# Ledger of designs, part 28: VH-VL binders against q9umr5

Target 1, 268 residues: q9umr5
Amino acid sequence: SYKPVIVVHGLFDSSYSFRHLLEYINETHPGTVVTVLDLFDGRESLRPLWEQVQGFREAVVPIMAKAPQGVHLICYSQGGLVCRALLSVMDDHNVDSFISLSSPQMGQYGDTDYLKWLFPTSMRSNLYRICYSPWGQEFSICNYWHDPHHDDLYLNASSFLALINGERDHPNATVWRKNFLRVGHLVLIGGPDDGVITPWQSSFFGFYDANETVLEMEEQLVYLRDSFGLKTLLARGAIVRCPMAGISHTAWHSNRTLYETCIEPWLS

## First folded at step 16 (VH-VL)

Design yd3
Fold by OpenDDE, look of step 16:
Structure yd3 (fold): chain C 268 residues (1-268), chain A 123 residues (1-123), chain B 112 residues (1-112)
Amino acid sequence: as target 1 above (268 residues)
Amino acid sequence: QVQLVQSGAEVKKPGSSVKVSCKASGGTFSDYAISWVRQAPGQGLEYLGEIIPIFGTANYNEKFKGRVTITADKSTSTAYMELSSLRSEDTAVYYCARTKYDILEGFSDFDYWGQGTMVTVSS
Amino acid sequence: DVVMTQSPLSLPVTLGQPASISCRSSQSLVWSHGNTFLNWFQQRPGQSPRRLIYKVSNRDSGVPDRFSGSGSGTDFTLKISRVEAEDVGVYYCMQGTHEPYTFGQGTKLEIK
C-alpha cells in the first residue's frame, strides 16, 4: 500500500484548494490515504507560525503513529515553512518525502499583490519597520519576512525563519538539525512565473544579497555552515530540485503536469 | 459609494441547489474579502464562509462544509454562494458582506452588507 | 466554536433614556498582537445589518456619537446614551478573532 500523504496549506488557504491534487493522487495512487489538515484556515493563517507549528504537530502525530512505514508531506506556500519547522522540532517524525510546494523557504521580500493586499499603505522597503517589531512578529507573514537591506534586524528580530535556519544561535539548533535530517527526501518545487514568492528562488533556498542579487542555495551561509542540514542532505542525494516555468502561485497544486513531474515520483 | 447588490429571491425544492450572487461596486473588488451570512426568519445571524478574490481562496464554516461553495469573478466584481442539498432549515435571508484585511489598521469585518436574498426551501 | 452570549435579549426602553447591551464570549477575543475583533451590528426592521462598532470601540462613519462600545477579553458592552425612535431594531455582537465567526443571539430594542 501507498504511504499516507499529509497536506499543509498556505496563507488564507484551506483544504478546498487541494481538491485537484486529491484527484490526481487518487487516480495515480489509488488507495492512498490523503489528509489535508484544516487548521489555521483563513485569517487564522496569520497567527504566529510557531503557534501553527504546534497545532499542526498535534494533528500529524497520530497520523504518523498509525503509519509505521512512514508518511509523505506536501506543504504549499507558507505551509512549507510550517512543515520544515515541524520536522525540526519533532525528534520522532517518520517523513519519507517532504515536498515543499512553492514555499518561501529562504523568506519573502517583494512588492506582490499579496503584500499590497495585507499592507495597503506600505512598500517592501519599509516593511522592516513593522515586521521586525515585537508586534509585527505576531503575524505569520512577518515571521518569514527577510529584508536583505536590514540583515541585522532580521537576524535579531525574526522569531521564526532566522531560528529554523540556524542563522541566530539558539539552544535547540543542534537538535533541530538532527531532527530535520531524518527526512528521506526534500523535494523543492517552484518557478520563475510564480508571481508571489519573491524571489522565486526562495523556494530553492536562494535569496537576495545586500545588492538584491539572487544567490543560489550553495552560496547561502546556511548551506555553507550546514546550520540546519542542507549541505548534508545535498551530499547524500536527498535534495530534489524541480523548477517549472509557466505556473502561477495559485496553480501549483492544481497543475497535472507539475504533479506528474515533480510530486508523483515521490509518493511511492 | 460602496454597494453590494445581491440577486433576487429564490424558491427551491428540497434536495436542489441555489446560487446567490453579490456584485460589489464603489471600491476595488480585489482589495476585500466577501463573506456570506444567513438569517432564518425571526432568528439570528449565522456565518457561512468567505472568499478572498485576490487569492482565489475560500474558507467555510465547518457546519456547511460539503454543501456550500463560495466563488468570485474578479472581472465582474461578483461573488457567489452556492448551497446544495437544500433543506427546509436552509430557508433564510442570505447576506453578503465585505471585509478589509489591513494588518496595520486591523481587520475591518463586515463594514458593508448586501440587501439580502431570500431563499425559500419548500415542497 | 466561540459562543457569544448577549443580555438582555429583549430591551424595552423609554425614548430619551439610555440603553446598555452586554456581550460575553466563551473565550478571550484578544489576538497575540493585541487586537480584539468584536463588532456590533444594528438591524432595523426589514433591513440588512449595519455595522456600528468595530474592534470593540471604534465607531463607523455616520454612526451617531450616542453609540459607544467598550470592553476587553470576554466582556463587551454597547451603550446608547439617549435612545431615539430610529434605534428600534435588533443588535448583534460578533467575534472575528476565532473561526468560524459567531454572532450573539441578538437584542431586540423596542420603545416602551
Scores: ipSAE 0.893, ipTM 0.939, lowest interface PAE 0.6, mean pLDDT 96
Fold by OpenDDE, fold request of step 20:
Formats: structure tokens, sequence, C-alpha cells
Structure yd3 (fold): chain C 268 residues (1-268), chain A 123 residues (1-123), chain B 112 residues (1-112)
């Protein structure tokens, strides 16, 4: 039998967004028990990510307990960060494949339609004033705001991304790394035509330097220092990168070709 | 002059579906979320769900999950609410309402409402 | 779901006299960032609801200053300093802090 699949949604999403994904899984892997976690839907997805991590943890623990052979995680957009954090704090998770579906794994820094929608009077160049305040960090979107021009503020004020990345020292860094390394495979999915994740390479742990030049995962300090296990995962062949062009942000979970190419192979 | 104009009254049989439209004008459609609220005769207000057109995401009151589908057409600035498997208890006036999501200013819930659409479910 | 409880459900008022409606939530409506998404709506007979107050105490444009909202946490109040004939209708509180959004039962304001 196939291992159970747990799905975590993104910002302002709900379980409904994954109806096509469910169909694909059912067709290609009949009998798979798929659970789309219906937590922090809608505007609740703006709550602090650590709060979300706790809620999702409570939901996945029973599922994992009933699946001793392991489970797969499919985590979309903001959900990908939630899942990474989840795997970092859980010392007993049994995740075989962690599929990060167009997630800003290395953070977000873009004047996207999403940003303009949520911050109609602000530009990305000024958002650091908001997001790196204690008040701003009460919003999920600020929890992974990564301003390359204000790295000091990011490192000191980011209460989520900087911590799960091990970019700021904290007492749980070693344990979180150990926990995250329990994952069988890390499947990174994203693409240049996403239109929301900025830069799109963030889905592959690429990100801007101080000159807004995009550097690859292997050039990132978190990789070089193996602060949360990326280097180790890569070394043991546990990281899969699946870039795909021509897919908008809201289509990653509803594209059959993407599913067959990037998701399906890891559901066995 | 912000306006939400809804489609006309509907009379449906049990088990059928109804689709109500809500056309927005006087503002930028994509800057807002559209929610649907219903009111049975002589009763209070009940939230059905919300769509954010720019995100293409819809969220639903769990009570109606599986029966309610909310969609939006940005090109026509129109939101839709479809309710399937209609029951007599679904007889109500259905309203659309607008919400502004501004992190700095706070969420501005339901600042404008449609005129309502009466949906009658009867055998 | 968050339960919104209004009181009273029926509110007969003499013209020119003040009115007060209470709304209690089963959970705190305060976000960690400090905002409280409590709204008040007025529905006149035969009309769609109209927002009067948003985020506890902010009046919408065109709403007379005789309407005021107050409260915090789980207890909120809508006050009308001097009731006028046009104020007849049903008033609803609504919370937007927790999904799904929920409304109070409504308070029917009538003139004695």
Amino acid sequence: as target 1 above (268 residues)
Amino acid sequence: QVQLVQSGAEVKKPGSSVKVSCKASGGTFSDYAISWVRQAPGQGLEYLGEIIPIFGTANYNEKFKGRVTITADKSTSTAYMELSSLRSEDTAVYYCARTKYDILEGFSDFDYWGQGTMVTVSS
Amino acid sequence: DVVMTQSPLSLPVTLGQPASISCRSSQSLVWSHGNTFLNWFQQRPGQSPRRLIYKVSNRDSGVPDRFSGSGSGTDFTLKISRVEAEDVGVYYCMQGTHEPYTFGQGTKLEIK
C-alpha cells in the first residue's frame, strides 16, 4: 500500500485548492490516504508561523502515529515553510518525502501583486520597517520576509525564517538540524514563471545577495555552514530539484504535467 | 460610488443548484475580497465563504463545504456563488460583501454589500 | 466556531433616548498583533446590511456620530446617544478574527 499523504496549504488557501491534486493522486496511486489539513484557512493563515506550526503539529502527530512505515508531505507556498519548521521541531517524525511546492524556502522579497494587495501603501524597499518590528512579526508574511539590503535587521528580528535556517544562533539549532535530517527526500519544486515567489529561486534555497544578484543554494551561508542540514542532505542524494517553467503560482497544485514530473515519483 | 450588483431572484427545486452573481463597480475589483452571507427569512446572518480574486483562492465555512463554490472573474469584476444540492433550508436572501485586506490599516470587513438575491427552494 | 451573543434581542426605545447593545464573543477577538476585528451592522427593514462600525470603534463614512462602538477582548457595545426614527432595524455584531466569520443573533430596535 502507498504511504499516506499529508497536504499543507498556503497563504489564504484552504483544502479546496487541492481538489485536482487529490484527483491526480487517486488516479495514479489508488488507495492512498490523502489528508489535506484544514487549519489556518483564509485570513487565519496570516497568524504567526510558529503558531501555525504548533497547530499543524497537533494534527499530523496522530496521522504519523498510524503510519509507522512513514508519510509524505506536500506543502504549498507558505505551507512549505510551515512544514520545514514542523520537521525541525519534531524529533520523531517519519516523513519519507517532503515535497516543497513553490515555497519561499529562503524567504520573500518582491513587489508582487500579493505584496501590493496586502500592503497597498508600501513597497518592498520599505517593508523592513514594518516586518522587522515586533508588531510586524505577528504576521506570517513577515516571518519569512528576507530583505537583502537589511540583513542585520533580518538576522536579529526575523522570529521564524532566520531561526529555522540556523542563521541566528539559538539553543535548538543542533536538535532542529538533527530532526530535519530525518527526512528521506526533500523535493523542491518551483519555476521562473511563478510570479509570486520572489525570487523564484527561493523555492530552491536560492536568494539575493546585497546587490540583488540571485545566488544558488550552494552559495548560501546556510548551505556552506550546513546550519540546518542542506549540505548533508545534498551529499546523501536526498535533495531533488524540479524546476518547471510556464506555471503560475496558483497552478502548481493543479497542473497534471507538473504532478507527473515532480510530485508523483515521490509518492511511492 | 462603490456598488455591488447581484443577479435576480431564483426559484429552485430541491436537489438542484443555484448560481448567484455579484458585479463590483466603483473600485478596483482585485483590491478586495468578496464574501457571501445569507439570511433566511426572519433569521440572522450566516457567513458562507470568501474569495480573493487576485489570489484565486476561496475559503468556505465548513458548514457548507462540499456544496458551496465561490468563483471570480476579474475581467468582468464579478464574483459568483454556487450552491448545490439545494434544500428547503437554503431558502434565503444571499448577499455579497466586500472586504479590504490592509496589513497596516487592518482588515476592513464588509464595507459594502450587494442588494441581495432571494433564492427560494421549493418542491 | 466563535459564538457571538447579543443582548438584548429586542430593544424598544423612545425617540430621543439613548440605546445600548451588548455583544459577547466566546473567545477573545484580539489578534496577537493587537487588532480586534469586531464590526457592527445595521439592517433597516427591507434593506441589505450596512456597516456602521469596524474594528470595535471606527465609524464608517456617513454614519452619524450618535453611533459609537466600544469594548475589548470579548465584550463589546454599540451605543446610540439619541435614537431617531431612521434607526429602526436590526443590528448585528460580527467577528472577523476567527474563521469562519460569525454574527450575533441580531438586536431588533423599535420605537415605543
Scores: ipSAE 0.914, ipTM 0.951, lowest interface PAE 0.6, mean pLDDT 96
Fold by ESMFold2, fold request of step 20:
Structure yd3 (fold): chain C 268 residues (1-268), chain A 123 residues (1-123), chain B 112 residues (1-112)
Amino acid sequence: as target 1 above (268 residues)
Amino acid sequence: QVQLVQSGAEVKKPGSSVKVSCKASGGTFSDYAISWVRQAPGQGLEYLGEIIPIFGTANYNEKFKGRVTITADKSTSTAYMELSSLRSEDTAVYYCARTKYDILEGFSDFDYWGQGTMVTVSS
Amino acid sequence: DVVMTQSPLSLPVTLGQPASISCRSSQSLVWSHGNTFLNWFQQRPGQSPRRLIYKVSNRDSGVPDRFSGSGSGTDFTLKISRVEAEDVGVYYCMQGTHEPYTFGQGTKLEIK
């Protein structure tokens, strides 16, 4: 018998986007109860991430309660940040595998067509003026905007990412770390041809330094200080890194080779 | 000048499907979302859904539960709306309209509309 | 779904006189703590809808100064300061804050 799977989507997304993933799971793990959460679809995916976390928390509680043996999370793009926050804020979550499917876990600093689509008159170099304001923090994409050239502004203004990373002091930091560490495995998936997540290594907790050189997870202060439990989790053997080239951002949940290599082994 | 040009009127039988096209010109197709709205004769406006070509995703009004499919072809700058299992109450003018998702300036909904496509469903 | 209720549904007016159309939503149209995505459209007889007002009070290019929008939260108004013959048509409010986007029932403006 297989643990239930909960799927959390990303920006401008909906449950239909996961139809192929659902087919793959049904073929390899027949009888698995898979729930693709149909919340914060389309435009609603731009609402503040804490609002989204609250809504998704309410949706997952009854699913987890009916599955005392545990559940798996598959969380795509922005959805991976929602899921990581869930792991921190839920005192008694029962998540075994948290599968992070091309998620900007250390943030986003990309001058992509997607940035231009949402901010037509801005560039990544000046977006900090918008995102690190109270106005900008009312939108989800700014909640994980991470400008490596304005780190003091990021640390002061971020209402979401700096908090769940333990980069800014808050009264729940110890409890959130404890909760996060109850996850069975953290499965990190992403790749260099994604085209949206920038740097793509953010999906593996890598990120730019001030010179825009990518530092790997083990070189990040949040890892070195173990601020939310990454170092502890890695030492426990619970972090799985599964990079794959040749996959664009919208194809992660519809590529069978990616599923068989990176997802299937973790859906017991 | 931005233009949204729709395909011509159609007469359909109940139970069949219809596919209406909306071709954009005078702008970058991928910079906008394309929405579909219908108007039954003598009635008001009803939103069907939208597609965001750069993300390749569509979102639908739940009322149309699996009957509507919205797609886009970036190479031809054309959006499509297909409505299946047609009923007489689906007789309406179908419009496309565009939206700009600008976070700094705020969302600009339906700033340009197509000319409309009459779809008549009768025996 | 957010219900948008317009009043009146039929609005006969004398040329040169003011007109006012009310639109009420079943939920607040404020985006978190920011913008309000309430729009007004005009549909002249035999034509496609045309946007007049966006984000409550912003007049589109080419829309006469006699049109104005106001309101907040759940209560919104479109005003025409001096009705002209070309203003005949149906006026719709529409909200884009909550999915699915929804329209009011329409207000048919006619010259007496």
Scores: ipSAE 0.738, ipTM 0.861, lowest interface PAE 1.3, mean pLDDT 92

Design yd3
Fold by OpenDDE, look of step 18:
Structure yd3 (fold): chain C 268 residues (1-268), chain A 123 residues (1-123), chain B 112 residues (1-112)
Amino acid sequence: as target 1 above (268 residues)
Amino acid sequence: QVQLVQSGAEVKKPGSSVKVSCKASGGTFSDYAISWVRQAPGQGLEYLGEIIPIFGTANYNEKFKGRVTITADKSTSTAYMELSSLRSEDTAVYYCARTKYDILEGFSDFDYWGQGTMVTVSS
Amino acid sequence: DVVMTQSPLSLPVTLGQPASISCRSSQSLVWSHGNTFLNWFQQRPGQSPRRLIYKVSNRDSGVPDRFSGSGSGTDFTLKISRVEAEDVGVYYCMQGTHEPYTFGQGTKLEIK
């Protein structure tokens, strides 16, 4: 039998967005138990990510307990960060494949339509004033705001991304790394035509330097220092990169070709 | 001036479906979310769900999940609410309303409402 | 779901006299960032609801200053300093802090 699949949604999202994905899984892997977690839907997805991590943890624990052979995670957009954090804080998770579906794994920095929608009076150039305040960190989107021009503020004020990345020292860094390394495979999915994740390489742990030049995963300090286990995962062949062009952000979970190419191989 | 104009009254039989439209004007459609609220005769207000056109995402009150579908057409600035498997208890005036999501200023819930659409479910 | 409880449900008032409506939530409506999404709506007979107050105490444009909102946490109040004939209708509180959004039962304001 196929391992259960747990799905975690993104910002302002819900289980409804995954109706096509469910159809594809059912068709290609009949009998698979798929659970799309309807937690923190809609505006609730703006709550602090640590709050979301705790909520989702409570939901996945019983599912994992009933699946001793392991489970697969499909985590979309903001959900990918939630899932990475889940795998970091859970010392007993049994995740075989962690599929990060167009997630800002190294953070977000850009003037996207989504950002302008939420911050109609702000631009990326001044959002650091908001997001790196204690008030701003009460919003999920600020929890993974990564301003390359204000690295000091990011490292000191980011209450989520900087911590799960091990970029700021904290007492749980070693344990979180150990926990995350329990994953069988890390499947990274994204592409240049996403239009929301900025830069799109963030889905592959790439990101801007101080000159807004995009550097690859292997050039990132988190990789070089192996702060949360990326270098170790890559060395043991546990990281899969699946880039795909021609897919907009809202289509990653409904594109059949993407599913067959990047998701399906890891559901067996 | 912002206006939400809804489609006309509907009379439906039990088990059928109804689709109500809500056309927005006087603002930028994609800058807002559209919510649907219903009111049974002589009763209070009940939230059904919302759509965020720019995101293309819809969120529903769990009470109605599986029966309610909310969609939006950005090209026509129109939101739709479809309710299936109609029951007599679904007889109500259905309203669309607008919400502004501003992180800094706070969410502005239901600042404008449609005129309402009466849906009658009877055998 | 968050339960919104209004009191009274019926409010007969003499013209020119003040009115007060209470709204209680079953849990706190305060977000971690400090905002409270409590709204008040007026629905005149045969009309759509109209927002009067948002975020506890902010009046919408065109709303007379005789209307005021106050409260915090789980206890909220709408006050009308001097009731006028045009104020006849049903008033609803609504919370937008927790999904799904929920409304109070409504308070029917009538003139004695």
Scores: ipSAE 0.885, ipTM 0.935, lowest interface PAE 0.6, mean pLDDT 96
Fold by ESMFold2, look of step 19:
Structure yd3 (fold): chain C 268 residues (1-268), chain A 123 residues (1-123), chain B 112 residues (1-112)
Amino acid sequence: as target 1 above (268 residues)
Amino acid sequence: QVQLVQSGAEVKKPGSSVKVSCKASGGTFSDYAISWVRQAPGQGLEYLGEIIPIFGTANYNEKFKGRVTITADKSTSTAYMELSSLRSEDTAVYYCARTKYDILEGFSDFDYWGQGTMVTVSS
Amino acid sequence: DVVMTQSPLSLPVTLGQPASISCRSSQSLVWSHGNTFLNWFQQRPGQSPRRLIYKVSNRDSGVPDRFSGSGSGTDFTLKISRVEAEDVGVYYCMQGTHEPYTFGQGTKLEIK
């Protein structure tokens, strides 16, 4: 029988957005129990990511307890950061496949329509003044804002991304790494035509250097130092990269070709 | 000038559906969320849900358990609310209203309202 | 759901006198160390609601300065320093901090 699937949505999203994904899973893997978590919907997706992690943790515990054989996570956009934090903070998770669907895993630094919608009077070059303040850290998008030109401020002020990346020392780093490494596979999905995740390579743990040149995952300090387990996972053969062009940010969970190519093989 | 213009009054039978439109003008349609609120005769206000056109997503008050569908058409700057399986208790004036999600300035909820659409469910 | 309780529900007032409407929420309306999304709306007879106050104390453009909002946490107040005939209608508080958004029952303001 197929392992249960837990779906975690993104910014300004809800469980309804995943109706097509549910149909695809039901058609290809009949009998799979799929739960799209109906938490932090709409406006509440802007709540601090640690609050979201706490709420999602409470929701997944009973599902994982009923499935001793393991579960899969499909986590979209901002939801992929929630899921990565879940894997770190849960001593008792039994996640086999963590499927990260166009998530800003190394952060966000872009003047997209989405950013302009939330910050209509600001430019990306100035958002560090808002995001790297206590006020800004009360909003989820600032929890993973990663300004490559103000890295010292990022390292000091980030209440979320710098911690789960192991970029700032904290007493739980060893335990979080151990917990994260219990995942069976890390499936990274994204593409150049996403239009929102900036740089789009953030979905593959790539990110800008100070010159806004994209360095790939293997060039990142967090990988080289293996701060939360990426190097170990890659050496273990547990990281799957599935880039796909031609898919916009809102279409990742409603594209059948993407599902069949990048998601379906990992829903054992 | 911002305007939200709604479709006309409707009379419906129990068990049928109604679809109310809300056309926005005087601003960029994708800059705002469009929310739906109703008011039964002589009663208070009740939130149904909202749509965020730029994200293409809708979020619903769970009280209406699968009976409400909210959509948007960017090309005509129009939002729609469809309520199915109508009951006499659904008799109300239905309003659309807009929200601005500005993180720096804070959320600006329901700063403009449509004129309202009376939906009567009888017989 | 967050319950919003208004007091009084009926408010007869003499022209030129002050009026005060209380709104209490069943949960804090503070957004995690930040903004408080508490709004006040006026509905004149036969009209759509009109926003008067947003984020507790900010007057909308065109709202007379005799209207003011105050409060914090779970306890909020709308004041009219000197009631005029045009102020007749029903006043609603609304919270936008927690989904679903919820309204108070309304306070009907009438001139004695």
Scores: ipSAE 0.717, ipTM 0.857, lowest interface PAE 1.4, mean pLDDT 92
Fold by OpenDDE, look of step 19:
Structure yd3 (fold): chain C 268 residues (1-268), chain A 123 residues (1-123), chain B 112 residues (1-112)
Amino acid sequence: as target 1 above (268 residues)
Amino acid sequence: QVQLVQSGAEVKKPGSSVKVSCKASGGTFSDYAISWVRQAPGQGLEYLGEIIPIFGTANYNEKFKGRVTITADKSTSTAYMELSSLRSEDTAVYYCARTKYDILEGFSDFDYWGQGTMVTVSS
Amino acid sequence: DVVMTQSPLSLPVTLGQPASISCRSSQSLVWSHGNTFLNWFQQRPGQSPRRLIYKVSNRDSGVPDRFSGSGSGTDFTLKISRVEAEDVGVYYCMQGTHEPYTFGQGTKLEIK
């Protein structure tokens, strides 16, 4: 039998977006119990990510309890950060594959259509004034805003990303790292034609330096310091990187080729 | 001049489906979300769901999940609401309305409405 | 779902007199960032709803200043300082803080 699959959606999303994914899973892995969590749908997805983490935790705990052999997580876009945090705070999770589907795992810094849609009067260069305030941190999009030109503000004001990354010291850093390392495999999916995740390498824990040069995961301080376990996971062969070109952000969960290449192999 | 123009009245049999359109003009279609609200005769307003064309995402009132499908065509600035497995209780005027999302200014919900589309479900 | 309760449901008013409609939510409509997404709509006979007030107290363009919205948390009020003939219709409050959006039952304003 196949392990249950739990799906977590992205910003302004809902379970409806995953109808094709459900179809693919049913066809290729018949009998798989797939649960797409309809929590924080629509504008509710703008609520603080820690609030979302708590809600999703309450939903996944009973599912995990009924699946002693383990479960798989498929987490799309913003959902990927929610899931990473979830796995960090849960000391008893049983996640086999954590599939991060085009998620801004290292944060977001881009003038995308999404950004312009939410901040029609702002540019990414000035968003730090909003996002790195107590008021701004009440919005999920600001919880993973990562301005490479204002790293001091990021480190001090980010109430979510900087913490789950272990970039800012906090009393739970060691425990969160231990918890996250319980994951069997971390499957990172993304690509250059995404058009939303900026830089797209963020889906692979790459990100801008102070000159907006994109550095890879292995060049990041969080990796070098193994602050939340990336270096350890890589060393034991638990990280899978699956880049794919030609896929826009809103198509990652509905592309059959992507599913067969990057998702299906990890649904056991 | 912002306008939302909906398709004409529909008469349907129970068990059939209806698809209502809402064409937006006077603004940038992709800058807004389109919501659908219905009103049974002599009754109040009930929210069905919304579509965010720029994201291609639709969100639904749980009460209607499985029966309602909301879509959008950016090229024609038109949103659609399809309701299946129609029942007599689905007889109502169906409205589209737009919402502007702005984190700084706050959400502007339902600032403009369509003229409504009467859907009658009868044997 | 958040339940919106309006009172009264029927509101007969003499021309030129003030009117007041109450709207109560079953839970707080204040978002964590401090905004409150409470709207008031007017629906004249045979017409589509028209938004009068958004975010508790902001008037839409073209809405006369005799309309005003107030309140906080779970209690909100729409006031009309001097009722005119054109104000006849049904008024709805709506919350946009919690999914799904929900409306009050409506208040039917009539002229005595």
Scores: ipSAE 0.887, ipTM 0.935, lowest interface PAE 0.6, mean pLDDT 96

Design yd3
Fold by ESMFold2, fold request of step 20:
Structure yd3 (fold): chain C 268 residues (1-268), chain A 123 residues (1-123), chain B 112 residues (1-112)
Amino acid sequence: as target 1 above (268 residues)
Amino acid sequence: QVQLVQSGAEVKKPGSSVKVSCKASGGTFSDYAISWVRQAPGQGLEYLGEIIPIFGTANYNEKFKGRVTITADKSTSTAYMELSSLRSEDTAVYYCARTKYDILEGFSDFDYWGQGTMVTVSS
Amino acid sequence: DVVMTQSPLSLPVTLGQPASISCRSSQSLVWSHGNTFLNWFQQRPGQSPRRLIYKVSNRDSGVPDRFSGSGSGTDFTLKISRVEAEDVGVYYCMQGTHEPYTFGQGTKLEIK
């Protein structure tokens, strides 16, 4: 039988958003137990990411316990950061495939309509003043805001992303790396036409340098220093990169070709 | 000059459905969330759910899940609330109201309200 | 659901005198470390609700400064320092910290 699949949604999202993904899984992998976690819906998706990680952890523990052969995670957008944090903090996770569906793994620095919706009088160039404050860190989007022009502020103020990326020293770094490395496969999905994740290469652990030049995963300090295990995973053959053009941010979980190409092969 | 203008009163039979519209003007429709609240005659206010047009998603009060559908049409700056399987207890004035999700200032809930739409369910 | 309890439910007041309305929640309304999404609305006879106060104590534009909000955690108060004839109506507190959003039962303010 197929391993259970746990789905974690993104910002301003809910379990209904994944109805097409559920249909695809049912068609190709009949009998698979799929749980779309119905937590932190709507407004509550803006709660601090560590609060969300705690709540999602409590929900996944019994599911993983009932599946000793392992589970798969499919985690969309902001949800991919929640899932990566789960893999770091859970000594007892049994995740085989972690499928990161257009998630801002290295952060967000986008001047999009979505940004303007939450910060109507701000621009990406000055948003660091809000996000890198105690006030801003009370909101999930600021927990992964990554301003390449204010790296010192990011490294000091980020309560979430800088920690799970191993960009700031902390006493749990060794344990979190050990836990993360227990994953079977890391499947990275995203593409240039996403329109929200900025740079879109953040979904592949790429990001801007101070000149807004995108450095790929293998050029990032966190990879080179193997801060949380990316270099080890790549050397082990456990990282799968599946880019696809032509898909907007809201369509990743409702595109059959994407599912068949990038997701289906990893739902053993 | 912000206005939320709702559709007119409705009289419905039990078991039918009703769809109420809420047209926004005097602002950018996609900048706000639109929520629905009802008030039975002589009673208090009850939240039904909200839609966030830019994300294309709605979130519902669990009490009404399965009976309420909230949608938005950005091209006409209009939100809709449809309530199905109507009962006499659904007789109420239905209001739309808007929310600004501004991280800097904090959430600004229900700063403007529509005029209300009376829905009467009688057998 | 978070239960919002107002008192009094009926508030007769002499014109020109102060009025005070209490709102208590069944859970803390603190979002995280500082934000509290507690609002006050006024509904005049025959009209839609109108927001008076947001985030506990912030007055909306056009709301007279005789209205003030205060409180924290689970206990909140709306005060009118000097009631005027135009203040007749029903006052509701509402929380937006926890889904679903919930309202108090309302306090009917009337001039004696």
Scores: ipSAE 0.740, ipTM 0.858, lowest interface PAE 1.3, mean pLDDT 92

